VH-VL binders against q9zst9. Designs and how they scored, part 5

Target 1, 202 residues: q9zst9
Amino acid sequence: ATLTPNHVAKSLAGTSVYTVSNSDNEFVLMSDAEGAKSIGLLCFRQEDAEAFLAQVRSRKKEFRGGAKVVPITLDQVYMLKVEGIAFRFLPDPVQIKNALELRAANRGSFDGVPVFQSDLLVVKKKNKRYCPVYFSKEDLEYELSKVSRSSKGVGVSQHIMVGSFEDVLKKMELSEKSSGWEDLVFIPPGKKHSQHMQEVIA
Key: E = the ipSAE of ESMFold2; O = the ipSAE of OpenDDE; V2 = 0.75 times the mean of E and O plus 0.25 times the DockQ between their complexes.

## First folded at step 5 (VH-VL; framework fv_ustekinumab)

Design k21 (at its last look DockQ between E and O 0.63; V2 from the best seeds 0.00; counts 0 for: pae E 4.3 > 2)
Fold by OpenDDE, look of step 5:
Order: sequence, then C-alpha cells, then structure tokens
Structure k21 (fold): chain C 202 residues (1-202), chain A 120 residues (1-120), chain B 107 residues (1-107)
Amino acid sequence: as target 1 above (202 residues)
Amino acid sequence: EVQLVQSGAEVKKPGESLKISCKGSGYSFTSYWLGWVRQMPGKGLDWIGIIYPGDSDTRYSPSFQGQVTMSVDKSITTAYLQWNSLKASDTAMYYCARRGLWFGDLFDYWGQGTLVTVSS
Amino acid sequence: DIQMTQSPSSLSASVGDRVTITCRASQGISSWLAWYQQKPEKAPKSLIYYASQLQSGVPSRFSGSGSGTDFTLTISSLQPEDFATYYCQQYNSYPYTFGQGTKLEIK
C-alpha cells in the first residue's frame, strides 16, 4: 500500500507558503502557457507573493481593492491539490543557489523547490525512524553543527543531499510500505528541529 | 561496515533446483530493502527484484516474475534467490544489493556476486 | 517498463580526456537516476544518485546532470582507474531498469 494523503499532509504540517487571494478569499489563479489549466502560485517568500500581488493589481483592475497576500500551510495546499487546482511553487532564490552549489559540478538550472536532507539528522523514537527534510540549507547546517564538530564547509556539505520538493512528494505518494519514505518530516523554515519533531511525534 | 556476502559459485544442469544466499551485516538487516541483479556473461545488468526482510514483502520485475523466488531468513540476516527448475539461459552472475533510503534509493552496497553456470 | 538507453555503447579515450556518457529514459523519471561503475570481474559500484549527487567517496571528476528523460555522466579528466563499464538505472518506478551499459576503453 502507498502512503495515504493524510500521512503526506501530516508530514507537511507547519510550513507556510504565501499566495494571493481576492476579496472572497479565493485563490487568484493564472493560466498556464496553454491556457488549459488554472494555476495557483505559491511563494516560499512573502516578498515574492507581494510582488505577484502588485502584478495582479496592475493587470486586473478588479483586484485593486480586494486582493491580498495570505499565508497557507503546505498540508492545506496538498489537500487542495486533490480538488483539481494545480499549484506552482515559487522557490526561494537563495535556496536555489544553495542547491546548485551542492551539485557542484555543473552550473545549471534547478527545477522545483529545493529540499535538503542529511542522514546525520535522522532520529529514532519508540522504534520509529524520522527523517527531517529542510527547505532551508542554513537550517539544516545549523542542526548539523550540533551533531558534528564541523559547523560549515566541505565536510558538512558532503552529508547534505538535495532534491526537489515536487519530486519528493510524488515519490511519497507512490511509495510502498516500509520504503522509508513514510519517515520524512518537512521542517518549516526557521523552526527549530527539536521543537518541530516533538510536535510531529507527539 | 555494511557488507553483503554471497554464497559460492554453482554449477548445475538444466532442470535442477538452486538456492543461492546473500548474508547482510553491519546494518539493520530488516530495515532496508534488498535487491537482486542478474548479469549474463558479457552482458549488462538486469533488475530482478527487491525484498523487504522485515516482512518479506517483494517486488519482482515482470521478466522474472514466476521465474525466481526471493526469500529471507531474518534470524541469520540472509536473503535467498531460488530456482525450481534451472535453464541454460539462467547462466549468469547474480548480485545482491542493498537499496538505500530516500534520495539515495539506489543500490548503495553490493555483494561480490554468485556465478551460476547451467549446462548439460 | 521504462527503457533506459545509453550512448555510446562503447568508447575509447585517453587519460586526461573529458568523457561524456548519456542515458535516455523512455518516459519521465524526474531525477531518480543512478550511475554505476563496474570493473571486470567486480560488482558494480555506485557513483551518482538523484541524477547529480555524488556518492560518498567518489572523486569530484565525476558529475551527473539531467532531469526528466535525458541524463549525462561526465568525467572531466579521465584517470587510469576510470576505464570500466558504466550503467545508468532509473528508480522512479518498478521495475528499476538499467541501461545497456557503456564500456569505456583505453585508446
């Protein structure tokens, strides 16, 4: 059996993204390149959402008075995907840079939202394994510094794996039982690892 | 240190049964999927399937489904690949390999291989 | 099943050369691609995972790139110990199929 949507949603709990809503608290949607699908933009930075809001206001007069930036949690977003709304994530450019640096060899583009993981931060409690996944490389490095004498540098980077959030989610959805993918816990940016893990495990 | 040690080379005739082994050590045997890979002489790698030692859950390649059987004995941290009736075409090197976790879900550790020769 | 096609099947190169091997998937596999190195009479060794991540202990002259269907393994400066056969593998969906391999020989 694959992971349930509820399980995946739970792993996403606590992480906020930002979007633009209208006066009725509905998502402001964009058309895809083909005009076939409506896309909701989700920003990991509030400032990016604000920029998007400004664009919406400039292009559509109907949104000048009622549109606003609103936070929404990833678990909520994930559940909304089931309802037929396509969402596109706008990543933090700093994290894109971090992801590209970790790939080291060829400067290219990174598609999707970077997420970072280290085996050194895996925890076990009550015979269950938990693997924290970070949206911020800096947050992960901070935690690594607690478990390793090396706080920063090449040595620490060797223990960091990077992936696309979108890929990880898809993999989780398709994962079989006991595959390990059920162990993932996404750590909200800026949140202490210990605190979030306690909340999730409780 | 993670190690996978496989049983020795086998020389068999068509129609005979065979069971080869792969013993894992240096890690939690029941917590990682273990896979099998076939390599015919001078050929590439063929993914046979994977087994979860914790509950013996299995995933077979369609090409190998019904042709081989994967099993484990948790008590001795050993995985097995078996044939009920060997064919000449089963002649190959067989590798066991541990599947990694998460982003590293590739085969991260490999056994040394077991050569199986089937000839009349 | 997802078919993995490597190119070329074989190539000759000299020490110090830049070598590129490509792998194409019959359908999108995101970045769930691994590269292996196999020397004669030895088991395969993992080199790259998730298309571009170096396995621990692998020299930095090895690099991987690509996503979706097209992937590349690059050796920036070939060393004597790098002459071997290389395989790509997708682990996006079962079965986890391998490419046919690329034999890298000394010129």
Scores: ipSAE 0.783, ipTM 0.912, lowest interface PAE 0.8, mean pLDDT 92
Fold by ESMFold2, look of step 6:
Structure k21 (fold): chain C 202 residues (1-202), chain A 120 residues (1-120), chain B 107 residues (1-107)
Amino acid sequence: as target 1 above (202 residues)
Amino acid sequence: EVQLVQSGAEVKKPGESLKISCKGSGYSFTSYWLGWVRQMPGKGLDWIGIIYPGDSDTRYSPSFQGQVTMSVDKSITTAYLQWNSLKASDTAMYYCARRGLWFGDLFDYWGQGTLVTVSS
Amino acid sequence: DIQMTQSPSSLSASVGDRVTITCRASQGISSWLAWYQQKPEKAPKSLIYYASQLQSGVPSRFSGSGSGTDFTLTISSLQPEDFATYYCQQYNSYPYTFGQGTKLEIK
């Protein structure tokens, strides 16, 4: 049996992204490059959503008085995606730079939203293993510095792996229960893994 | 450092039982899945299955389901691969390997291997 | 099961050569692909994970590329210690199948 959509959504709890809504609390959608499909923009940084709002207000009279930036949690986004609603993420550029720096010989673009993981961080709670995955490399580095007193910034980075958030979600959807992938928990930017685990696990 | 130390080579006859071992050290044994891989003489690598030492949960490759049994004794950080009745076709090198995490959800550390020879 | 096909099955090359080994999956596996090096009479060692990322301590002359179904391992300037058999492995879906291997011999 594969992991349910509700299980995947729970692993995403607590992480907010930002989009623009109209005065009726409906998401502002944009046309894709082909013009055939409306796509919601989801920004990992609030400031990027505010910049998008400013552009919308300057170009469209109907949005000048009522459009606003609103948060939406990734678990809510995931459930909307399983209902067939299309979204595009705008990642934090700092995290894109972090992802490119971890690659050895390939200095091209990074495709997708980067997430970071270390094999040095395994959390046990209620006799189960939980393996955190971070949206912020800096948050992961902070946690690694606490568990390894001899580690400096460069030494810590040697234990950090990076990949695409979208690939991780797809892998979770393809994974059977008891595969170990059910133990993955995403850690919101700016949050300590211990506090987040308590909130998610109960 | 992470180490996986396997039991020594075995020479057996068809029909005999066998249990080979893999002892882990240098890491939290119960926090990582552990896998078994077969390499027949002169051939490539075959994935047998994985076991979670924390609760002994197992997953086998379909081609090995019912042919072999994986188990763990977490009190001595040791995993086992066991046959009830060996066949000549079981002659191979058997590796244990630690399963990494997520992006490294592959075998990151390997044991030295146990050669099993079954002949009459 | 996802079948992994490597090409070539064996290869002979000189020190300093650029060597390319390919691996094709029977269905899409995104970037969930690893490369291993196995030297004679030794256990395999991880080289590359997630299609393109080097394991710690692996020389920068090794690189991986590809996604979906087609993947490549490249050694940019072959060294004598690179004599080995190389395996790809998909880890998108259980069972985590291996390619049949590519034996690299140095002239």
Scores: ipSAE 0.335, ipTM 0.720, lowest interface PAE 4.3, mean pLDDT 83
ESMFold2, look of step 5: ipSAE 0.265; ipTM 0.697
ESMFold2 (binder alone), look of step 5: mean pLDDT 94; pTM 0.954
ESMFold2 (binder alone), look of step 6: mean pLDDT 94; pTM 0.956
OpenDDE, look of step 6: ipSAE 0.734; ipTM 0.900

Design k23 (at its last look DockQ between E and O 0.09; V2 from the best seeds 0.00; counts 0 for: pae O 10.5 > 2, placed apart)
Fold by OpenDDE, look of step 5:
Structure k23 (fold): chain C 202 residues (1-202), chain A 120 residues (1-120), chain B 107 residues (1-107)
Amino acid sequence: as target 1 above (202 residues)
Amino acid sequence: EVQLVQSGAEVKKPGESLKISCKGSGYSFTDYWLGWVRQMPGKGLDWIGIIYPGDSDTWYSPSFQGQVTMSVDKSITTAYLQWNSLKASDTAMYYCARRGLWFGDLFDYWGQGTLVTVSS
Amino acid sequence: DIQMTQSPSSLSASVGDRVTITCRASQGISSWLAWYQQKPEKAPKSLIYYASSLQSGVPSRFSGSGSGTDFTLTISSLQPEDFATYYCQQYNSYPYTFGQGTKLEIK
């Protein structure tokens, strides 16, 4: 059996993104390039959402007085997506840069939201494994510094794996139980590993 | 300081029962898995099993399943390995070892070992 | 069960030598590999965890590498106190299994 949507959602708990809503707390949607789908924009940075809000206000008069930036948790977003709402994530440009630097081979473009992980930060409590996945390379490096002699440099980078958040979610959805994908725990940006892991394990 | 202190050497005959002990100190005994490892004379290391003192959850190697029993007494932070009926082939050094929790599952601390000799 | 095969079973070397011991897993174990050192009549001592992470207090002349199925323990410059038996161990899945050991003797 594959992972349930609830399981995937639980792994996303605690991480917030930002979007624009109208006065009725509804998502402000934009049309895709083909005009076939309505897309909600989700930003990992509040400032990007603010920029989006400004654009919405400039283009649509009806939103000048009631539109606002609102935070929403990823688990909530994921559940909404399951209900048929299409969302697009706008990643932090800094993290895109970090991801590109780690790949070293392709300096072109990174598709999706970068996520970072390391086997060195895997936690096992009782008989269950927990694999933390970070949205911030800096957060990951900080944690790695606790387990390695070097806090920075090539030596640390070799232990960092980078992927796209979208791909990871897809793999989780398609994975079977006991495959290891159920062990992933997404760490909210700025939150300490130990604290979040304790909360998840509890 | 983390320490695992095991009971003294045992000399037994086949068919006798035996219970050896491993006392943990210097850390939260109930939070860390404790493993048992057998080493026959002149041979390598054999993983017996592992126990979680917090709730006595256990995993046994298939080779040792039903052959030995792991238990703990939390009140005195002591783990036990016991045989109901010893065999000559049980002659070996037995180690207890703590498994790390947060940054790897290696056995980071070891007892000094208990030598068990079973002979007629 | 996952079988761990070490190579060589024994080797002789001199002080100052570079020594490499290999460990092969019968199936992929990612980086869930540890190295231990055992001296006669002593308990094993942990050296490396996660294939390449040095345990606290272990000299820097020890290093580990590898992932998946093939792993190596390297002693860059052998010291007198390094003559011992070394074991690899996988902790990817139960039951945990050890290599058969490599006895490092003085030439």
Scores: ipSAE 0.006, ipTM 0.559, lowest interface PAE 10.5, mean pLDDT 88
Fold by ESMFold2, look of step 5:
Structure k23 (fold): chain C 202 residues (1-202), chain A 120 residues (1-120), chain B 107 residues (1-107)
Amino acid sequence: as target 1 above (202 residues)
Amino acid sequence: EVQLVQSGAEVKKPGESLKISCKGSGYSFTDYWLGWVRQMPGKGLDWIGIIYPGDSDTWYSPSFQGQVTMSVDKSITTAYLQWNSLKASDTAMYYCARRGLWFGDLFDYWGQGTLVTVSS
Amino acid sequence: DIQMTQSPSSLSASVGDRVTITCRASQGISSWLAWYQQKPEKAPKSLIYYASSLQSGVPSRFSGSGSGTDFTLTISSLQPEDFATYYCQQYNSYPYTFGQGTKLEIK
């Protein structure tokens, strides 16, 4: 009765994150703070994954010549999580800053990967409703600017809600079919929602 | 401006039927779930259930399943809550409320309420 | 069903006071928690969504915090119009459930 893992994964299609692989194309895992569990690092920015690669190379000689940064899509990551692989996300710092600016109270930190949505932006395609959730606040702001014909008369950010990607995924997993949560789609940074919908829905 | 306007107060006797209404305006009526909430006199809020006007799909809280029926007429953007046989324990204020989207998946806009009084 | 327990059930405070109302869930609900204000003979008004996000048009003296099972609503400096009953609601999973309410009265 709840949404299947395949359905949740499909909502994530098209968004790439970056990690480090060894010469055998196996993901480089790191220990948690106590050394008890192996955790993969997934960076929303390629430059952060490159910095991680440099650290790995400087500390472990076995990786100096063979380790590399590789992309992996979030739908693939989700299916690996279902299989029991643990990952930790490193979000884009710009989006963390955006998230903190939207909060009613300034707390100095944001838990998780920020995602953004607006109830002014519900997309209908082929008689189906699609409700985009963005990894980039700037991309959402761009789409919202198209809704208003009266520029300089509307505070766009007051229509933007922010929350945790991890909380949204958990809520989707708990949601029953026909709850409306089956209509949620994540929009990769730098893509128009219409372009993305054509690529994943068609 | 999103508005939910409910029908007027009702005074009924046990065993009578009743259908109260909630008319939505200022938004796409068929794109948002619409919920019903009961508040007994001097008590808190109980979620009755929720209906999607686009296809009339429903979900009822277990304690209300079989006790009341939700329906919509999307041509006039109106939702209904209906009893076939009222009981004195049905005496309460009844609110309709729109469910928002995703992070706002709570009840973001409320009707003014319909007071239903059932007495012998 | 997830039970929501508010504390206190009633409290008395003066204009200008800082007030904190708590809400505890019987199970983890992440941040899927809302706060409502209800005045006598009026419909509830949404104040806070997603545990800490302020609804549009709600004064900045209202704030929410918490995640998991323990949540708070804070009013930093009470105003005369803030005397009302406050409800929390979880919307993590169906059925969405409300706390029993906290009545805030003037001393």
Scores: ipSAE 0.596, ipTM 0.811, lowest interface PAE 1.9, mean pLDDT 84
ESMFold2 (binder alone), look of step 5: mean pLDDT 94; pTM 0.953

Design k24 (at its last look DockQ between E and O 0.09; V2 from the best seeds 0.00; counts 0 for: pae O 7.7 > 2, placed apart)
Fold by ESMFold2, look of step 5:
Order: sequence, then C-alpha cells, then structure tokens
Structure k24 (fold): chain C 202 residues (1-202), chain A 120 residues (1-120), chain B 107 residues (1-107)
Amino acid sequence: as target 1 above (202 residues)
Amino acid sequence: EVQLVQSGAEVKKPGESLKISCKGSGYSFTDYWLGWVRQMPGKGLDWIGIIYPGDSDTRYSPSFQGQVTMSVDKSITTAYLQWNSLKASDTAMYYCARRGPWFGDLFDYWGQGTLVTVSS
Amino acid sequence: DIQMTQSPSSLSASVGDRVTITCRASQGISSWLAWYQQKPEKAPKSLIYYASSLQSGVPSRFSGSGSGTDFTLTISSLQPEDFATYYCQQYNSYPYTFGQGTKLEIK
C-alpha cells in the first residue's frame, strides 16, 4: 500500500541534472570520501558538471577524448537509484544560501538538496490536488507574487518552507496511498507550475 | 485569514451522545487535511486523527479508533467529532487543526478548542 | 507507536536566560519533528517544523536542532511572552505523537 517507485519517479519528471559520461555513454563514477564506493556525481548546474569534466580529463587519460557532460532527468536518476547505483547531488549554491536564510537560527551547512514549498500554492486538476515543490526559491517567489501583490520581496518568504529533497523522497517511499504525499509534484527550475502540470500530468 | 471556529463548551452525562464542530474559513476547505487533538485537564496533547474533507478519508490514532467518529460537511465547510456514548474519561479540551500542504504533515492553524465535560 | 520523551518536565528561568529543552524519539524519525508553544487556556502555536525551520512569524530567538532520535529547542534570550508549555511532535509515521510537555515558568 506504499507509493510505488514509478509513482515517485513520475513526480520527478521534467527536471534535469547534469553528469559526465564516457565515450560509451556510461556515467563516470568517482570514489566516495573513503575510496570504498563508486558514486555518480549529479549537478543541478551545468557549469558545475563542466568543472567536474575538466577534473576528470585532467586525472584520467582514457576520458580525454570521449568524456562529456550529459543531461539526465531526475525520474531516470531515481529509477537507477532503485536499481542500486549510488549518486551524490551537487546542489545549486544559490539554493543552499536560500535554504540557510530560511533557517536563520541554523547558520551551519544544509544537508541535502533544498526544496521549497508554500501553503499558498495548491493546484487542483481533474478533482485531484497537487502540491508543487520547487528546486528554485526564486521561481516559488515569482508564483507567490502573482497571488499576493502586496507581499513583494522578502515578505513572500514568510510563506515559504524548506526541506531536504532526499528526506522528501524517502518519506514518499514510506508513505501509503491517500496519505497526501502522493500529491507532491516537483517543479523544474525556470518552469511555471501550470505549464509543468500540463506537460507531465494531462 | 485562515480561521477554525469550534462549537461551544458542552456539559454531558455518561452515556449521552455528542457531536462537536469545527468550521473552517479563509481557505479552500477541501484542499487541506484537518486533524483533531485531545488535551485532558492538566495533561498534554493526544493526536486523535485526521480527515480529508475532499473525500472524507480518515486516519485515526489506534487509541481512538472506534471511540470517536470524524466527519465533514463540505457544503458548510464544517468538520465534526462525534461520540455515541460518552464516558467520564472523555472530559477534555478538543482542538481541530489544519494540516498544511508542506510535506503533507504539520498543523499550522488551530481552532480555539471545545471543552467537553462529562460527569455523573 | 513512536514515543516522544521531553526533558525536563518543567523548569524555572529568568528573562534573558538561554533555555534548552530536549525531545527523544523511541525510534528514528529523520527530521520530521515539530515544536509547539501553548499558553494557558490557548490553543497550541506552531514554532518549528522539520526539526529546525522557523514557522512564519516566529521570532529568531527560537531555534531547533537535531535529527534521528535526539532533538533540542533553544530560546536564546528568554522574553516575558515565552513563559508557556512546549511540546514536540513527530510526524514521521502515523499515529503522530506528542511529547509530554515542558512547562517553562518565571523564576
């Protein structure tokens, strides 16, 4: 009765991250901090993946001729994770800063990839409720400015909550149908929630 | 402005039935789960359960399953908590609270409470 | 059911003091933990969600920390309006459960 992996993957459709592949289109894996495990690096910013590519080319001659940055969607990443491939995300540092500002009393690091949500933004379609969850605080602020014209700038952030993408995914995996967690849908950076809903749900 | 307005205090005898209410306003009533919480005199908070007004789906705490019934009337944006046969141990303050859409779980707005007194 | 144990059950403090109360879960709840403030004869008020995030309108002197099983609510400089009872609540798994409360009194 828990949510299936395919349901969770569908909620992630449309969001791309970037990684490095070799000439055989296989992901370049790196050792973890202890050197014991192979881990794929997934960057929310293309420029960070390009920096990783440069590092890979500098250290491994077999990658110099054929390694490249490639996009991969989060739904594909999720299904690969289900199949046992380990990944580490490199979040957008702007979103890390945004997350730390919303947790003003906690000025340490933010663990995981930040995601943002507001109780003012609920989407109904075909008698079903959807709760958009954003990777970009700025995109959420833009949508909130359209529903509350008098709450420009920092004022709109009083309706924004932050959490960890990894914790949300784990909670969805452990949640039963009709728990409310099936209503979550993740919104790609730079995309309006209405456009995204039309493309992935309808 | 989100508001949850509960029905007034009740004084009852053991064995009587009771239905208390919680009227939501200032938000889309059918889009948010609504929870009930009990607080016995001088004690802490006990989660009773939550109901989704859109389809009346319910989740009860095991200690309250079969002891109370949660229901809604969408047409008047009102939720109810009902007992068929009150016991003296049901004497408590009862709160309704809205579950926010953030990760689907936290209670962000609370009603003022309804005091239920059951004495013989 | 996940049991939540708060400590201390009560404490006395003065305006300006730094106050810390703790909450322990009987099993791991990640960061799915909220803190509430309740004044006498009033409904609880949400302070902290997701273990450490401030609810809208809550003063920055309130902070939360912890994950897994051990959580802390801190008030960095106690104000007169902060004398109340504080509850933690886990929302990792149904049934949601509250700690027994910590009553913060004026010294």
Scores: ipSAE 0.081, ipTM 0.668, lowest interface PAE 6.6, mean pLDDT 82
Fold by OpenDDE, look of step 5:
Structure k24 (fold): chain C 202 residues (1-202), chain A 120 residues (1-120), chain B 107 residues (1-107)
Amino acid sequence: as target 1 above (202 residues)
Amino acid sequence: EVQLVQSGAEVKKPGESLKISCKGSGYSFTDYWLGWVRQMPGKGLDWIGIIYPGDSDTRYSPSFQGQVTMSVDKSITTAYLQWNSLKASDTAMYYCARRGPWFGDLFDYWGQGTLVTVSS
Amino acid sequence: DIQMTQSPSSLSASVGDRVTITCRASQGISSWLAWYQQKPEKAPKSLIYYASSLQSGVPSRFSGSGSGTDFTLTISSLQPEDFATYYCQQYNSYPYTFGQGTKLEIK
């Protein structure tokens, strides 16, 4: 059996993104490139959402009043997506840079939202395994510095894996139970690993 | 200093019961896993299983499941490996070893081993 | 169960030699591999963890490499005290399993 949407959503708990809503607390949607679908924009930075709000206000006079930037958690977003709402994530450009540096791929672009993980941060407590996945490279590095004796410099980078959030979610959705994908836990930016893990384990 | 001290050598007959011990000291006994490893004479290492003293959670190798029992007494920071009915094939050196909660952790400290000889 | 196969089962070398021992897993184990050294009538000693991380107190002449299924333990310059039996062990999944061992003898 594959992972349930609820299970995947639970792994995303605690991470907030930002979007623009109208006065009725509805998502302000934009058209896709083809104009066929409506997409909700989700920003990992509040400032990006603010910029989006400004654009919306400039283009649509009906949103000059009442529209606002609102936070929403990824687990909530995921559940909405499961219900057929299409969303696009706008990543933190700093993390895009970090991802590109780690892949040593000078492609100049990264598709999707970067996520970072290290096997060194995998924890087994009692009878459960937990695999933390970070949205911030800096947060991951900070945690690595605590667990690795060779925690500084190039050595740390060797233990960091980079992927796209979108790909990871897809893999989780397609994974079978006991495959290991059910063990993933997404760490909110700025949140201490120990604190979040305590909350997840509790 | 972290230490694992195991009980002394045992000479037993087939069918007899046996319980050997591994006492941990110098660390928080309940926060680390404790594993058991068998080494038959002149042979390699066989993983028996591990136990978490904090809540006695256990993982056994399928090869040893039902053949041995791991337990702990937290009050004296001691782990046990026991047989209800020994076989000649149980003749081996038995090691206990500590492992941390992180996947990256390995068995960093080992007991000196307990030699178990089973013969008629 | 994951099978660990070491190669060679035994080898002879001289002091100062570069020695390489390989370990192959029957399936992917990421980097969850440890190397141990065991001398006669003594408990195993931890050398390498996470495939390439050196355990505290272990000489720098020891190194580990590899990921997935193929792993290598290297002794850059063999010392007299290095003659022993070496074991790899995966701890990716239960049950943990060891290689059959590699006996390193004096030539």
Scores: ipSAE 0.016, ipTM 0.574, lowest interface PAE 7.7, mean pLDDT 88
ESMFold2 (binder alone), look of step 5: mean pLDDT 94; pTM 0.955

## First folded at step 6 (VH-VL; framework fv_ustekinumab)

Design k25 (at its last look DockQ between E and O 0.79; V2 from the best seeds 0.00; counts 0 for: pae E 3.0 > 2)
Fold by ESMFold2, look of step 6:
Structure k25 (fold): chain C 202 residues (1-202), chain A 120 residues (1-120), chain B 107 residues (1-107)
Amino acid sequence: as target 1 above (202 residues)
Amino acid sequence: EVQLVQSGAEVKKPGESLKISCKGSGYSFTDYWLGWVRQMPGKGLDWIGIIYPGDSDTRYSPSFQGQVTMSVDKSITTAYLQWNSLKASDTAMYYCARRGLWFGDLFDYWGQGTLVTVSS
Amino acid sequence: DIQMTQSPSSLSASVGDRVTITCRASQGISSWLAWYQQKPEKAPKSLIYYASQLQSGVPSRFSGSGSGTDFTLTISSLQPEDFATYYCQQYNSYPYTFGQGTKLEIK
């Protein structure tokens, strides 16, 4: 019994990404390199979506005056992907830099959208365990600073694990209950740990 | 401080039964899968299986299915590996190991091992 | 089951040498790959998780790389205490299979 798509989507609630919509509130899709498939661009930073909007307007007359940047939540994106719509993420460059600094070799590029986790940050509410997974390393570091005095003097990053959001989603889809992967809750950038848990779990 | 303490070495004859133990401490015993790994003399590591102490759910490697039994007594935070009828080929070092969580979903803490010797 | 093949099976090297050990998966495992060190008569010790990230307390001369099917463990300057057997393990999907091991002996 692997985790259902609805369970995975629920773990993603509250995190917004940004895309370009036309005047009819339809997503602006791009052709892939072969021109055979339409792909939506999803930006973790609003300013990157604004840059894409400017490019679309300069190259396609039909979008002048009507196209706009709109938010969409990752749980909605996940359900659209289950329905067969293809998307490409544009990660936050700050978080890419953070991810590269955590890698042992710190060479090459980071593939995918970084997410950050520490097993020191397991949240227990009533009889249920939750693991917060962060899109912002800085938010995770803030929460770690509240847990240990060693994190204030010797290196908080020694307790931080990093991986790709896409790998985590794939692993969750392959995982069964009691594996621990059903306990993941993704924390939006800039939200406090406890606030988000209260909004989506309580 | 996560610790896994295993029972002492065993010398047995073929056909005898055996139950070896692994006691966990320093963590929430029921929240982590616990695994067993065999290492025959001079050979590599063989994954036997894992057990979830919270509900005793088990996953066995196909090569060990039906050869051993894993069990848990969560009231004393102890896991067991058990044979009904030992064979000389069961001579090996047996490790218990805790499976970590999420990115650390590998064996992060290991017991010291239990040497099982099966001979005439 | 996903088979993990390590090479070489054994390796002899001198203190100060750069050592590489490879591990190949029979199918794609993303970066769900761990490396362990085992010294004689001792339990294995976790070195690297998620293909490339060092466990706490592991010296920085150790590094891991790779994704998909091909992975490498590197020791940049071999030390006397690195004399051990090294195992890879995939943890993409059950069963979490081990490679057959690479014995590293100091020449």
Scores: ipSAE 0.452, ipTM 0.763, lowest interface PAE 3.0, mean pLDDT 83
Fold by OpenDDE, look of step 6:
Order: structure tokens, then sequence, then C-alpha cells
Structure k25 (fold): chain C 202 residues (1-202), chain A 120 residues (1-120), chain B 107 residues (1-107)
């Protein structure tokens, strides 16, 4: 059996993203290039959402007085079933840069939201294994500095793996129990690892 | 240091049974999937399947389903690949390999291989 | 099953050359692709995982790129020890199929 949506949602708990809503607390949607789909934009940085709000206000008069940036947690977003709406994540450009730097030679472009993981930060509690996944490379590096004597970038970087959030979610959805993918816990940016893990494991 | 040590070369006749082994050390044996790969003489790599030593859960390639059996003895951190009745076409090098975790979900460590020769 | 097709099946090159090997998946596999190196009479060795990440201890002259269905392994400057057979493998879904291999020979 594959992982349940509830399990995946639980792994996402505590991480906030930002979007723009209208006066009725509905998502402000964009049209895709073809005009066939409605897209809800979710930003990992509040400032990006604010920029989006400014654009919305400039383009659509109906949103000048009532539109606002609102936070929403990833688990809530994941559980949302809105017909005809596709959600797109806007990543932190700093994390995109970090992800590209971890790649050997072909920096090119990074598709999706970067997430970072290290086997050195895997924890076991109550006979269960947990693998923290970070949205911020800096947060991960901070934790690694606690478990490793080497604070050098090269030494630490060799223990950091990078993937896209979107790919990881899809993999989790397709993975069976005991595959290891059930062990993932997404760490909110800026949150203490120990604190979040306690909340999730409790 | 992670190590996978396989049993020695085997020379068999068609119809005979065979069980080869792969012993893991230097890591938590029950926490990692272990896979088997076949390489016929002068040919490429064939994915046979994987087994989870923690609960003996298995995933077989459709091409190998029913042809071989994977098992483990976690008390001695050893995995096994067995045939009930060998065929000449089973002649090949067989590798065991540890499956990495999550983003590194590939075969990250390999045994030295076991050569199986089946001839009349 | 997902079929992995490598190109070319074999190639000859000289030390110092830039070498490129391609792997194509029959369907989308995101970035769940690995590259292996196998020398004669030796077990395969992991080079790249998640399409573009170097395995520990692998020289920086090796690099991987691509996503979806088309992937590339590149050796920027070929060294004598790089002559071997290379394999791609998808681990997006079972069975974790291999490419047929690319034999890199000295010119």
Amino acid sequence: as target 1 above (202 residues)
Amino acid sequence: EVQLVQSGAEVKKPGESLKISCKGSGYSFTDYWLGWVRQMPGKGLDWIGIIYPGDSDTRYSPSFQGQVTMSVDKSITTAYLQWNSLKASDTAMYYCARRGLWFGDLFDYWGQGTLVTVSS
Amino acid sequence: DIQMTQSPSSLSASVGDRVTITCRASQGISSWLAWYQQKPEKAPKSLIYYASQLQSGVPSRFSGSGSGTDFTLTISSLQPEDFATYYCQQYNSYPYTFGQGTKLEIK
C-alpha cells in the first residue's frame, strides 16, 4: 500500500507559504499561457507574495481595496481539492542558487522548489526513523555544524543532497510503506530542528 | 565502512538447486533495502529485485518473478538468492548491492559478485 | 516497465577529450536517474544520483544533467582511468531498469 494523503500532509505540517486572496478570502488566480487553466500561486517568501499582490492591484481594479497576502500551511494546501485550480510554488531565489551550487558542473536551471537532506541528520525515536528535509540550505548547514566538526563549506556540502519539493511529493505518493519515504519530515524555514521534530513525533 | 561480501564462484549442472549469499557489514543491515543484479557474460546489468531485511518485504522484476527467490537472515546480516532448478541461461555474474535512502535511492555499495556457471 | 535507452552503445575517445553519453527513458522519471561506472572484472560503481548529484569521492570532471526523459552524463576531460562501461538506471518506479550500457574505449 502507498502512503496515504494524510501521512503526506502530516509530514508537511508547520510550513507556511503565502498567497493572495480577495475580499472573500478566495485565492486570486492567474491564467496560464494558454488561458485554459487557473493557477494559484504560492510563495515561500512573503515579499514575493507582496510583489504579486502589487501586480494584481495594478492589473485588476476589483482587487485594489480587498486583496491581501495571507499565509497558509503546506499541509492545508496539500489537502485542498479545488476543481479547475492548479497550484504553483514560487521558490526562494536564494535557495535556487544554493541548489545550483550543489550541482557538480551543469548549473543551468533548477525546476521546482529546492529541498535539502542529509543522512547525518536522520534521527530515531520510539523505534521509528525520521529524516528531516529542509527548505533552507542554511538551516540544514546549521544543524550539520552541531554534529560535525568540520564547518568548512566543502566538507559539509558533500553530505547535503538536493531535490525538488515537487518530485519528492510525487515520490512519496507513489511509494509504499517501508520504502523509507514515509520517514520524511519537512522542516519549516527558520524553525529549530529539535523543536519541530518534537512536535511531529509527539 | 560499508561492505558487502558475496559467496564464492559456483559451478553447477542444469536442474540443480543453488543458494548464494551476500553478507552486509558496517551499517544497519535491517534499515536498508538490498538488491540483486544479474550480468550475463559480456552483457549489461539486469535488475532482479530488492528485499528489505527488516521485514523480508520483496520487489521482483517481472522477468525474474518465480525464477529466483530472495531471502535474508538478519541475525547474521546475510541476504540470499536461490534457484530451485538452474538453467544454462542462468550462467552469469550476480551482484548484491545496497539501496540508498531517499534522494540517493540507488545502489550505492556493491558486493564483489558471484560467478555462477551452469553447464552440462 | 520503463525502458532506458543509452546512446551511443560504444564510443572511442582520447585522453583529454570531452565525452557525452545520453540516456532516454520511455516515460517521465523526473530526476530519479543514476549513473554507474563499471571496469572490467569489477563491480559497478555509483557516479551520479538524482540526475546531477555526484556521489562521494567522484571526480568533478563527471557531471550529470537532464530531467523528465532525456539525461546526459558528461566527462569534461577524459582521464586514463575513465575508460570503462557506463550504465544509467531509473529509480522512479519498479522495476528499477538499467540502460544497455555505453562502452568507452581508448582511441
Scores: ipSAE 0.800, ipTM 0.919, lowest interface PAE 0.7, mean pLDDT 92
ESMFold2 (binder alone), look of step 6: mean pLDDT 94; pTM 0.956

